# Designs tried in a protein design chat: VH-VL binders against q9h9l3. Part 385

Target 1, 176 residues: q9h9l3
Amino acid sequence: PRKMVAIDCEMVGTGPKGHVSSLARCSIVNYNGDVLYDEYILPPCHIVDYRTRWSGIRKQHMVNATPFKIARGQILKILTGKIVVGHAIHNDFKALQYFHPKSLTRDTSHIPPLNRKADCPENATMSLKHLTKKLLNRDIQVGKSGHSSVEDAQATMELYKLVEVEWEEHLARNPP
Short names: E, the ipSAE of ESMFold2; O, the ipSAE of OpenDDE; V2, 0.75 times the mean of E and O plus 0.25 times the DockQ between their complexes.

## First folded at step 19 (VH-VL)

Design Df2 (framework fv_amlenetug; at its last look DockQ between E and O 0.78; V2 from the best seeds 0.00; counts 0 for: pae O 4.3 > 2)
Fold by OpenDDE, look of step 19:
Structure Df2 (fold): chain C 176 residues (1-176), chain A 120 residues (1-120), chain B 108 residues (1-108)
Amino acid sequence: as target 1 above (176 residues)
Amino acid sequence: EVQLLESGGGLVQTGGSLRLSCAASGFTFSNYAMTWVRQAPGKGLEWVSGISYSGEYTDYADSVKGRFTISRDNSQNTLYLQMNSLRAEDTAVYYCAKVPYRGSGSFDYWGQGTLVTVSS
Amino acid sequence: EIVLTQSPGTLSLSPGERATLSCRASQSVSDNYLAWYQQKPGQAPRLLIYGASNRATGIPDRFSGSGSGTDFTLTISRLEPEDFAVYYCQQRSSFPLTFGQGTKVEIK
């Protein structure tokens, strides 16, 4: 089987009125939850909105942050050839300006069996926080300091592992 | 080979000013964040200031906030530290250090340092 | 700020012996954000370990880092004469960046 990693990114607002979501942190963990990558990333454009309440990103984090173009190269190197698990992962890939093959992508926000296990409507989009609480009895994204991308990536991986066998079989029968 | 060479250190009176420089070579200077770290005689290491690769973002230790200013000239491959209102406790060897692409916030290369002595 | 406390203050050993240095953080630090430095007398610090367990370029395999949370360890499996120096841990989990107070490894 292919190696599997989970990814979670934090974004800040750039561009006019901060409406552009730019990558500011990226965390990648392996199947066991070990951190493979965790870096603050500096967007090429001026940050207008740090979105700190959600992102956890502050100005001080950008001082030694890795330039986006460098970080992107590092991240892509890690992701290439792997099954990439994420929650609402299209946002992460968009921020990375990268598109992973669909056949190698797993989005925990769109896995009906996962929702079913959590007693949620199968076709609903549930938050990572909610699913983690329901299925792992763990609280994430607590407090006012913003999200931890490492914590979120780890939770995402753990959630996927709950339905991995079933979902992989489904995908094998129904390739995207 | 990566090289960092500090200069500008010397003896200065309390309340005085001094400007340190760090000449970088052997790497694409403009791609890396840089930092100043100081070491008082016989003491440990203390982070002083950091600057992003573009120079747009800076930060400082509380002990130097409002007195020190970090800057860089990427066209000259040079890092600077403007030190104003110097105090006796600022006496130290000042190192410029490079931040790696991966592991930002650690320092993979250091200069040999320049000594700043503040006397009354 | 995150305070890093290193122990022991001084470690007296002979060449060939194993050295174990500890770094304790006042709060949890991601292993990705813990580094170790070596400083020999009269020299600038040198990066040894980053991300708690990754050796920097050119660092011999006798140096290893481990740990997580609040407890981190630097191990020198077999001390060489050139390894007698002061070692510092450093965190980048939060600003301000902070160093431990250092452990001096001296020859017995």
Scores: ipSAE 0.020, ipTM 0.637, lowest interface PAE 4.3, mean pLDDT 92
Fold by ESMFold2, look of step 19:
Structure Df2 (fold): chain C 176 residues (1-176), chain A 120 residues (1-120), chain B 108 residues (1-108)
Amino acid sequence: as target 1 above (176 residues)
Amino acid sequence: EVQLLESGGGLVQTGGSLRLSCAASGFTFSNYAMTWVRQAPGKGLEWVSGISYSGEYTDYADSVKGRFTISRDNSQNTLYLQMNSLRAEDTAVYYCAKVPYRGSGSFDYWGQGTLVTVSS
Amino acid sequence: EIVLTQSPGTLSLSPGERATLSCRASQSVSDNYLAWYQQKPGQAPRLLIYGASNRATGIPDRFSGSGSGTDFTLTISRLEPEDFAVYYCQQRSSFPLTFGQGTKVEIK
């Protein structure tokens, strides 16, 4: 069958008053949680707000960072032709300036069977942190040093596996 | 073929200055972050300074902050280290090194180094 | 700042033997941001391993890296004559970037 990966991105604020979200880190893991990609990325425009509390990005990370154009090319090469799993994944694709086919996209923030397993309303939008705690008995995004996109991508893949059979069958019967 | 060639080392007195250069070839220099790492005679490696591909972001080890300045000229494919207020403890071989796109923050290609000797 | 402590300081072995080099960090190295380098006398360091376990381009498969958190290992499965050198670990999880003090692998 078709290969599956999970992705998570961290963004910083660019543009006027730092309101534009620009890609500053991307992590991709395979089905088994092995890291396929994990790099800090320097946006093409000036960083106004590192958003460190959530992003974990500091100025020092930008010193060795890969240029956005190069990183985007490497990331898209990995994603092409694969089922891509993420949490609120449209934000990740927006930061990548990329469209991935809906039929190959899985968003753990919008899977009713996953919410049912967590004893949550089927249409509620639940955070990755809460779903991971509830269903995997793991604490992620701990402390004030920001998120780890590797940790988040791995958690996202494990969450999807809990509903993979049911959800893939659902999508096969109900093509997007 | 990636090549990095350091120059500008030599003997200087305490309080003096030197400017190190690193000539780069065999890759698109302006697309890669660069770093300086030093090694005192008979000792281990110490990170000194790094600079982003455009030069916009720099960072320094505490031991050299305020005395050393990293810079680059992308039109000349050259990395620089301006070293001021030199101390005996700055005596070392200075390497320039390239940061790869994969495994960034490690250093995949190194020059042969240039010796800086600071005498009191 | 993360201090990396390598052990042993010197490892005296014969060609064909397995070498096991340790790197212990003073605090957790996030996301396995650890690299290994080889340095021969009079030469610049050579990148062997990045991300704790990924071989750099052109590095033979007798070199492998493992570990996570605070404990990392470089293994050379069968020493070749060209492998007698000093080995350094390096982290980029916390600033400043730091190297271990080195392990010298020498011929017995």
Scores: ipSAE 0.819, ipTM 0.910, lowest interface PAE 0.7, mean pLDDT 93
ESMFold2 (binder alone), look of step 19: mean pLDDT 92; pTM 0.940

Design Df3 (framework fv_amlenetug; at its last look DockQ between E and O 0.96; V2 from the best seeds 0.84)
Fold by ESMFold2, look of step 19:
Structure Df3 (fold): chain C 176 residues (1-176), chain A 120 residues (1-120), chain B 108 residues (1-108)
Amino acid sequence: as target 1 above (176 residues)
Amino acid sequence: EVQLLESGGGLVQTGGSLRLSCAASGFTFSNYAMTWVRQAPGKGLEWVSGISYSGEYTDYADSVKGRFTISRDNSQNTLYLQMNSLRAEDTAVYYCAKVPYRGSGSFDYWGQGTLVTVSS
Amino acid sequence: EIVLTQSPGTLSLSPGERATLSCRASQSVSDNYLAWYQQKPGQAPRLLIYDASNRATGIPDRFSGSGSGTDFTLTISRLEPEDFAVYYCQQRSSFPLTFGQGTKVEIK
């Protein structure tokens, strides 16, 4: 049996016009929702757009932030060998400059049984907020202060648990 | 063994200036954010200022903004606090502190402190 | 800014007793971004707990933290003679970073 974690990241805009997404916070929780990692991260490039409305990141958070290279090493050590659950998780791995094995990756934005439980089209890409409201009766990402990556990672794990048995069996029959 | 040693405290008149130094050893100074926290005699702790590992980002308590400047010299493993326009309420022991990678914004190692006394 | 109010101001106890220290925030401390420090006379503060419940390196198991939102607790399960000190909570949820006013734990 393989340990499972959920991850969520917050990104800021770097590069030309702030269009590159760079990692500025990462949260990882275990199967029970306990926080294994939660830190603000200083991108190696100049921040053009904090994207605070969605990211919750402000300039002041960068004062105490961990250097990207150090944080990446810590995060990858936690992820290695584990089943990693996320929502639109490709974006998180891109910000980490990391390639996690597809067989160990679970993306709650692309799980047809999960959409079915929410009475949504099976192939639609549903937001974490929508799925969490429908299936867990919880409001997340409330207000204009940005998202909490801890809250989002915990919600993602709870959502996956709803379909875990069915989806793990499906993946065993249909390896990536 | 992490060590932080503050210096540069002393007696100064209101309106005067003083520069505090914090010598760091036992860790890679340039990889860590640093902070100044002060404590008035017989009183509690007050966050004063912080600086990112590269020095690019700084922040200040409202009570010192515009009067104090935090800086660092990573080649000399030294943190600084330039204090201008000093007031009686700035009288305190000033600690430098290290920000850890885990629980950042908490402070895991502190110096012994240096006393600044501002008199009229 | 977030104001942290600690209670009681002074806690008079004997060695071996359980100490329970409270820290209440004027607004929610997001993601449990609350730390606890111990300070003895003439010494710098010592980090005990970060992010509400994580014990810092080298801190004995008798220290534990709990709570969320606006209400946080530091518990010392059995007081040792070296535990008589002033304790401060500190939040990192909002800027500026703020400390509580302290709780003095003294020998009865």
Scores: ipSAE 0.820, ipTM 0.914, lowest interface PAE 0.7, mean pLDDT 93
Fold by OpenDDE, look of step 19:
Structure Df3 (fold): chain C 176 residues (1-176), chain A 120 residues (1-120), chain B 108 residues (1-108)
Amino acid sequence: as target 1 above (176 residues)
Amino acid sequence: EVQLLESGGGLVQTGGSLRLSCAASGFTFSNYAMTWVRQAPGKGLEWVSGISYSGEYTDYADSVKGRFTISRDNSQNTLYLQMNSLRAEDTAVYYCAKVPYRGSGSFDYWGQGTLVTVSS
Amino acid sequence: EIVLTQSPGTLSLSPGERATLSCRASQSVSDNYLAWYQQKPGQAPRLLIYDASNRATGIPDRFSGSGSGTDFTLTISRLEPEDFAVYYCQQRSSFPLTFGQGTKVEIK
């Protein structure tokens, strides 16, 4: 059914040399693009690299950020039982230290019909920005302020809608 | 029930110092970011400072940077605002406020405030 | 900083009437990070709406928020006697956090 949500997360670098990707923001939208969740999240470890040019995360955002453990619980509560749509969503789940059932996961970075519609190689991994521009004629991730996870989640949902019927039928015939 | 109780306000001379306290109860204080907001007599609200739940991250309005210091003692469920080099324009009711998980950066509970009056 | 300008400065209405309060931002407020507060005389502010349209816990249905970008609205569908107060908008899109100058809703 339409028990579907889209998720996008922003990560910062923690651990030695900032190589560990830690959740710093998470946005979840419903099928209509309405925001169900959007919060800055504070990693349990010291942030070494904010990755601001991509993440949009700044030190100031951590002042009012939700502790990771709390945020994780809130997010999981929203995701449980839903079809979760995301772009390269394995990164989001990894940062959340949570793995949604594969059968209920939709990754727009790995949907051949979506790539085909965008005149891209079916087996290529295309960026969310590129697909959004090609298929929705919309510019996302513009400017110098970094990404907006809400915008990205909304775009991801809209992209999936374009191929929802076809892809769901495919998955029904070929369950992961 | 969430309760925030400010204290430490009073009359102070220009250039003087004052330390405000905010006693929190009714929630797990150590799990929430906190903020100070002030209101000059007959005026609007002005954000002053914020502090993360652990105290590791702080931020300030430009008007108080270098003069005010926000801190917290989670073992005592208390928020503090050390105010140095006070100016007449710092005269205000100072509110401590709780930052919710949802809608972080907003303030879902407020104390009744403590009045700080800076005179020459 | 993002400057929030509220209008009108004062709104004179009678109980039962609809109140519409505006908050305009000097620049776009990202992700609808806009909150509304109510402050009654001699009291601390109370959170009404967060993230443009979400009612805070315990807030009556007659309060609603809408808007995006630079234009936001707080609506009180039917004013109750206890609704006459000053209302502030506040953005959390960028630091420093800022408030509007307030709109006073007074009894006509």
Scores: ipSAE 0.784, ipTM 0.902, lowest interface PAE 0.6, mean pLDDT 95
ESMFold2 (binder alone), look of step 19: mean pLDDT 91; pTM 0.930

Design Df4 (framework fv_amlenetug; at its last look DockQ between E and O 0.93; V2 from the best seeds 0.83)
Fold by OpenDDE, look of step 19:
Structure Df4 (fold): chain C 176 residues (1-176), chain A 120 residues (1-120), chain B 108 residues (1-108)
Amino acid sequence: as target 1 above (176 residues)
Amino acid sequence: EVQLLESGGGLVQTGGSLRLSCAASGFTFSNYAMTWVRQAPGKGLEWVSGISYSGEYTNYADSVKGRFTISRDNSQNTLYLQMNSLRAEDTAVYYCAKVPYRGSGSFDYWGQGTLVTVSS
Amino acid sequence: EIVLTQSPGTLSLSPGERATLSCRASQSVSDNYLAWYQQKPGQAPRLLIYDASNRATGIPDRFSGSGSGTDFTLTISRLEPEDFAVYYCQQRSSWPLTFGQGTKVEIK
């Protein structure tokens, strides 16, 4: 079986009016929740909106941040060949300007058995915060300091583990 | 081999100015954030200032804000610290240090330091 | 700022013994953003551990880091003669970056 990792990224706004979502932090954890990667990242373009309330990113975080090109290479090296778990993970991949094979991707925002377990509509898109509270009895993304991508990645992995067996069987029968 | 060599230290009077330099070699200087850390005689380490790889982003300890300026010349592989309005408490060995990609905000390589002595 | 308090101030041990150094933070250090440095007399500091438990390049296996939240530990499983030095912890969780006051590991 392939190794499994969970990823969560924080984005800031670049480009005109800050409408472009650019990677500013990336966290990757293994199956046990151990951090494999966690770095602030400098977008190639000027940051217009740090989106701090959600991203947790501040200007000072860019002082020691890793250039995007370098970070991207490091991240892709970690992800290559692995099953990658994330929540609304298409946003993360978009920010990374990389798309992992669909067959090796697990998006916890689109796993019906997970929603069912949380007493939510199977086809609804639930937030990571909600699912984590409901299924893990844990509060994440609290306060006004923004998200912790490490915390979010860990929560995502733990959520997936709850339905891993069932979902992997489903995917085996119904490959994407 | 990564090498960092500080220079510019010396004796200066209170209120005076001094400019430190750090010559970097053995790595692609322009790709890495850099930092200054100082150590008063017989004391511990104190973070002073940091600068991003391009120089666009900088930060300072409160103790030096408004007096010190960190900068870099990537074409010369050199880091600088302009110190103005120096005080006795600024007396220290000043280290330049490299910030790694992994574990950014830590410092994986250090120079041997340059001594700055501020006297009245 | 996050104040890091190291203990003990001085640790007197013999070669071959196990050394345990503590670093306590005044508030939680997020994401285990805690590093350890070694400084020998007359030398610049050297990075040992970053992000609580990751050994820096070239660091021997006898050095290990652990902990989370407010309590972190550096362990030297078997002290070598060259390990007698001052050790500093440092956090990168919040600005300003701060160091502990240091623990001196000296030969008994």
Scores: ipSAE 0.815, ipTM 0.910, lowest interface PAE 0.5, mean pLDDT 96
Fold by ESMFold2, look of step 19:
Structure Df4 (fold): chain C 176 residues (1-176), chain A 120 residues (1-120), chain B 108 residues (1-108)
Amino acid sequence: as target 1 above (176 residues)
Amino acid sequence: EVQLLESGGGLVQTGGSLRLSCAASGFTFSNYAMTWVRQAPGKGLEWVSGISYSGEYTNYADSVKGRFTISRDNSQNTLYLQMNSLRAEDTAVYYCAKVPYRGSGSFDYWGQGTLVTVSS
Amino acid sequence: EIVLTQSPGTLSLSPGERATLSCRASQSVSDNYLAWYQQKPGQAPRLLIYDASNRATGIPDRFSGSGSGTDFTLTISRLEPEDFAVYYCQQRSSWPLTFGQGTKVEIK
């Protein structure tokens, strides 16, 4: 039975000089693009750089935010036992302080058949914005108000569907 | 079992002050953001102020900014609203409300409310 | 500030009928950050729907929410006697958080 979700996270800068990426929003969608989770999250460490231009996170979003420990528990409960799709997904797992089984992980930034459909070199690293425009004829991350992790997670799932049959067969023959 | 009990409302003159309290029980208060919402008699709902679970982040409606101060004491499971320079338009039932982990920024549990009446 | 305008102001219906309540925003409500509340006389509001379409804990499945952007709908598929109340929408996409003015659902 197919149990697949897509995840996207927005991060803020914590730690010295704001260089540590800490989770401040997480969105998870199911195969049909329905939102399973979407919450702002308050990192346990002091926020140095909201990175608003890209993250869309502002100080006021932290007023109602869920504590990181609680949010992490809720998110991991959703991810457990599922195939998890993301774009450059290692960054999302790092922010969650979590390791998902590689056999259940799909990264749309590193799928050669997907790049081929986009008329890109198979090993090129394409942005989610560019892949979505080329393959789905949709503009995401529009404007200067930052990214929406819901929009990005939904786009990531749709991109994976374009290569799902081929890539799942490839992984079955070539276990990660 | 979640309970929120507001107190401290009453009749006050224009320019006066009141301190509202909200006693919380049935949940781990220090893990949840909290808010104040008010409702003038016979009118709709107006968001007043919110505070993060640790108290580090606060925000206010423009109509109360500079006059009201939200605070919390996590050791006593109590949310506060200090209301200064009260005006007739501040007359309302004041509710404290809990922010849920899911759908944060909506409010899943509300107190009974406490009436503040501001007279000239 | 996002202004939420609810329509109709009053909806007069009989038990068993379907109720459709509208909430229109003055500007787009991002990521469907729109909630619905029910308030009965002398009571605090009760959360029904969060983020446009998610039913809050303990809310019967006759309540459903839909919509996006500037146009949102609360549907009560079959009115029960306890459903006659005032309903408010509330957005959380932009600060300050704002509520609509309410729709009163009353018995015909």
Scores: ipSAE 0.775, ipTM 0.898, lowest interface PAE 1.0, mean pLDDT 93
ESMFold2 (binder alone), look of step 19: mean pLDDT 92; pTM 0.939

Design Df5 (framework fv_amlenetug; at its last look DockQ between E and O 0.84; V2 from the best seeds 0.80)
Fold by OpenDDE, look of step 19:
Structure Df5 (fold): chain C 176 residues (1-176), chain A 120 residues (1-120), chain B 108 residues (1-108)
Amino acid sequence: as target 1 above (176 residues)
Amino acid sequence: EVQLLESGGGLVQTGGSLRLSCAASGFTFSNYAMTWVRQAPGKGLEWVSGISYSGEYTDYADSVKGRFTISRDNSQNTLYLQMNSLRAEDTAVYYCAKVPYRGSGSFDYWGQGTLVTVSS
Amino acid sequence: EIVLTQSPGTLSLSPGERATLSCRASQSVSDNYLAWYQQKPGQAPRLLIYDASNRATGIPDRFSGSGSGTDFTLTISRLEPEDFAVYYCQQRYSWPLTFGQGTKVEIK
């Protein structure tokens, strides 16, 4: 069995009118919720919109931020060979400009058994916040200071653990 | 081996100006954020200013905002701190420090510091 | 700003003894955003621990960091003569970056 990690990224807006989502923070936790990586990341292009309300990213965070290319290398080194768990993880991979093998990817936003457990439609896309509240009785992403990528990664891992056995069996029978 | 060497410290009158330099070697200077931290005589450490690897982003402690300016010349592997409108409370040993990629916001290498004394 | 309060102010111990230094934050800090530094007399600070529990390069095993939330600890399992110095904690969770006031480990 491969080691499992959970990832969550925060993005800022770059490019014209800030419409390009660029990686500005990445958090990775192991199966136990221990932080393996948590760094602010500096996009290669000028930041137009910090999206602070959601991202929690401020200009100050970019002062000591790791250059994107360096951070990307560090992150990929951690993810390589692992089962990577995330919520709507395609956004994270897109921002990271990296795509993990589908067979080693677990997206908690698309796990029917997880939704079923939360009394949600199996094929609906539920938010991490909603699932975490429903299944873990925990509030995340509260306040106006933006998201905590570490908290979100930990919550994502905990959610997946609830359905891990069932889902892994399903995937074994139905490889993506 | 990573080396940071501060210079430019000395005695200056209140209201005066001073420019500190930090010469870096032993690593790819242009790839790392840098910081200034100061220590008043017999006191603790105080973060002063930081600058991103490219110099595009800077920040300052409230105590020095509007008076100090951090900059860098990556072609010369040198970090600078322009200090204007100096006050007695600015008297301190000023350290330049390197910011690691992991654990950013911590400082993995420090210079030996340069003493700035502000007198009336 | 986040205020870091270190205790005790001074710790008097003998070589070979265990040293336990505390750093308390005025608010919760992610445990990977706390660092410890050592400063010997007349020298620049040196990074000991980053991300609460990771030893920096070249740091002996006798140094260890632990803690989360508001309470963090630096432990020196067996003090060596060269370990008598001032130790500072520092957080990078919130701006501005802040240091504790320091704990002096002195020889008894």
Scores: ipSAE 0.770, ipTM 0.898, lowest interface PAE 0.6, mean pLDDT 95
Fold by ESMFold2, look of step 19:
Structure Df5 (fold): chain C 176 residues (1-176), chain A 120 residues (1-120), chain B 108 residues (1-108)
Amino acid sequence: as target 1 above (176 residues)
Amino acid sequence: EVQLLESGGGLVQTGGSLRLSCAASGFTFSNYAMTWVRQAPGKGLEWVSGISYSGEYTDYADSVKGRFTISRDNSQNTLYLQMNSLRAEDTAVYYCAKVPYRGSGSFDYWGQGTLVTVSS
Amino acid sequence: EIVLTQSPGTLSLSPGERATLSCRASQSVSDNYLAWYQQKPGQAPRLLIYDASNRATGIPDRFSGSGSGTDFTLTISRLEPEDFAVYYCQQRYSWPLTFGQGTKVEIK
């Protein structure tokens, strides 16, 4: 069977007025929540807005950060051939400048059975924080120091496990 | 084979200045962040300063801010530390160290160090 | 600033014995951003473990790291003659980056 990983990224603002989202941290965990990758990444463009309240990224993190080109190569090597789980994962792939096969992609923001377990409308887009609190009785993204992509990736994997059997069977019968 | 060679250490009086160099070889220097770490005689390790692979981002320990300047010349594979207004507490062996791609903010290769002695 | 306190200060052991070294942080080191280094007399430090539990390249599997939050451990399962050295922990979660004061592992 295919190996499964979860990914979460943090982005900073680049480009005019800091409106472009550029990758500044990426975390990848395995099925058991063990960290396979977790590094700060220096975007190739000048950072205009660290977005620290949400990203947790500060100027000091960029001092030791891995160049984007190098980090992207390392990350894609980990993702290749695996089922990749994320929350609103297209944003993560966009920041990586990458398209993962749709048949190997799982997005916890768009799984109707997961919303139903949370007693939410099955087509609603629910935040990772809300789903995690409701379904796992866990508080993530606590405080004002920004998000941890390791914490978020781990939560995302645990959420997917709640519906994994049902959803994998559904996808097998209904290939995307 | 990664090699880091510090130079420029020596004896200097309080208030003086000194410039340390670190010559790098065996890796693509311009692709890696670099760091200075010091160790006072008989004491532990203290982070001093770091610089991003391009040189755009730098940071310093509070004890050296405003007195020390980290820089790099990627065309010559050399890291520098300009030390001004030296104090007795700056007496230490100064190491340059390489930041790895994995576990960044840890330091995977270190030079042998250069001794700076600041006399009163 | 995160202060790292290592214990014991000195650990006197014989070759073949297990060494257990502790590093405690004054506040949580989130994401387990803690490293371990070995330093022999007259030498530069050597990276052993990064991010609490990952062995650096070329480090023997007798070295292992564990722990989270404020409490971290380096274990050397069977001491070899070359393992008698000073060991430092280092956090990379908060600036300034800080090291522990060291644990000396010496021959009994």
Scores: ipSAE 0.792, ipTM 0.907, lowest interface PAE 0.9, mean pLDDT 93
ESMFold2 (binder alone), look of step 19: mean pLDDT 89; pTM 0.881

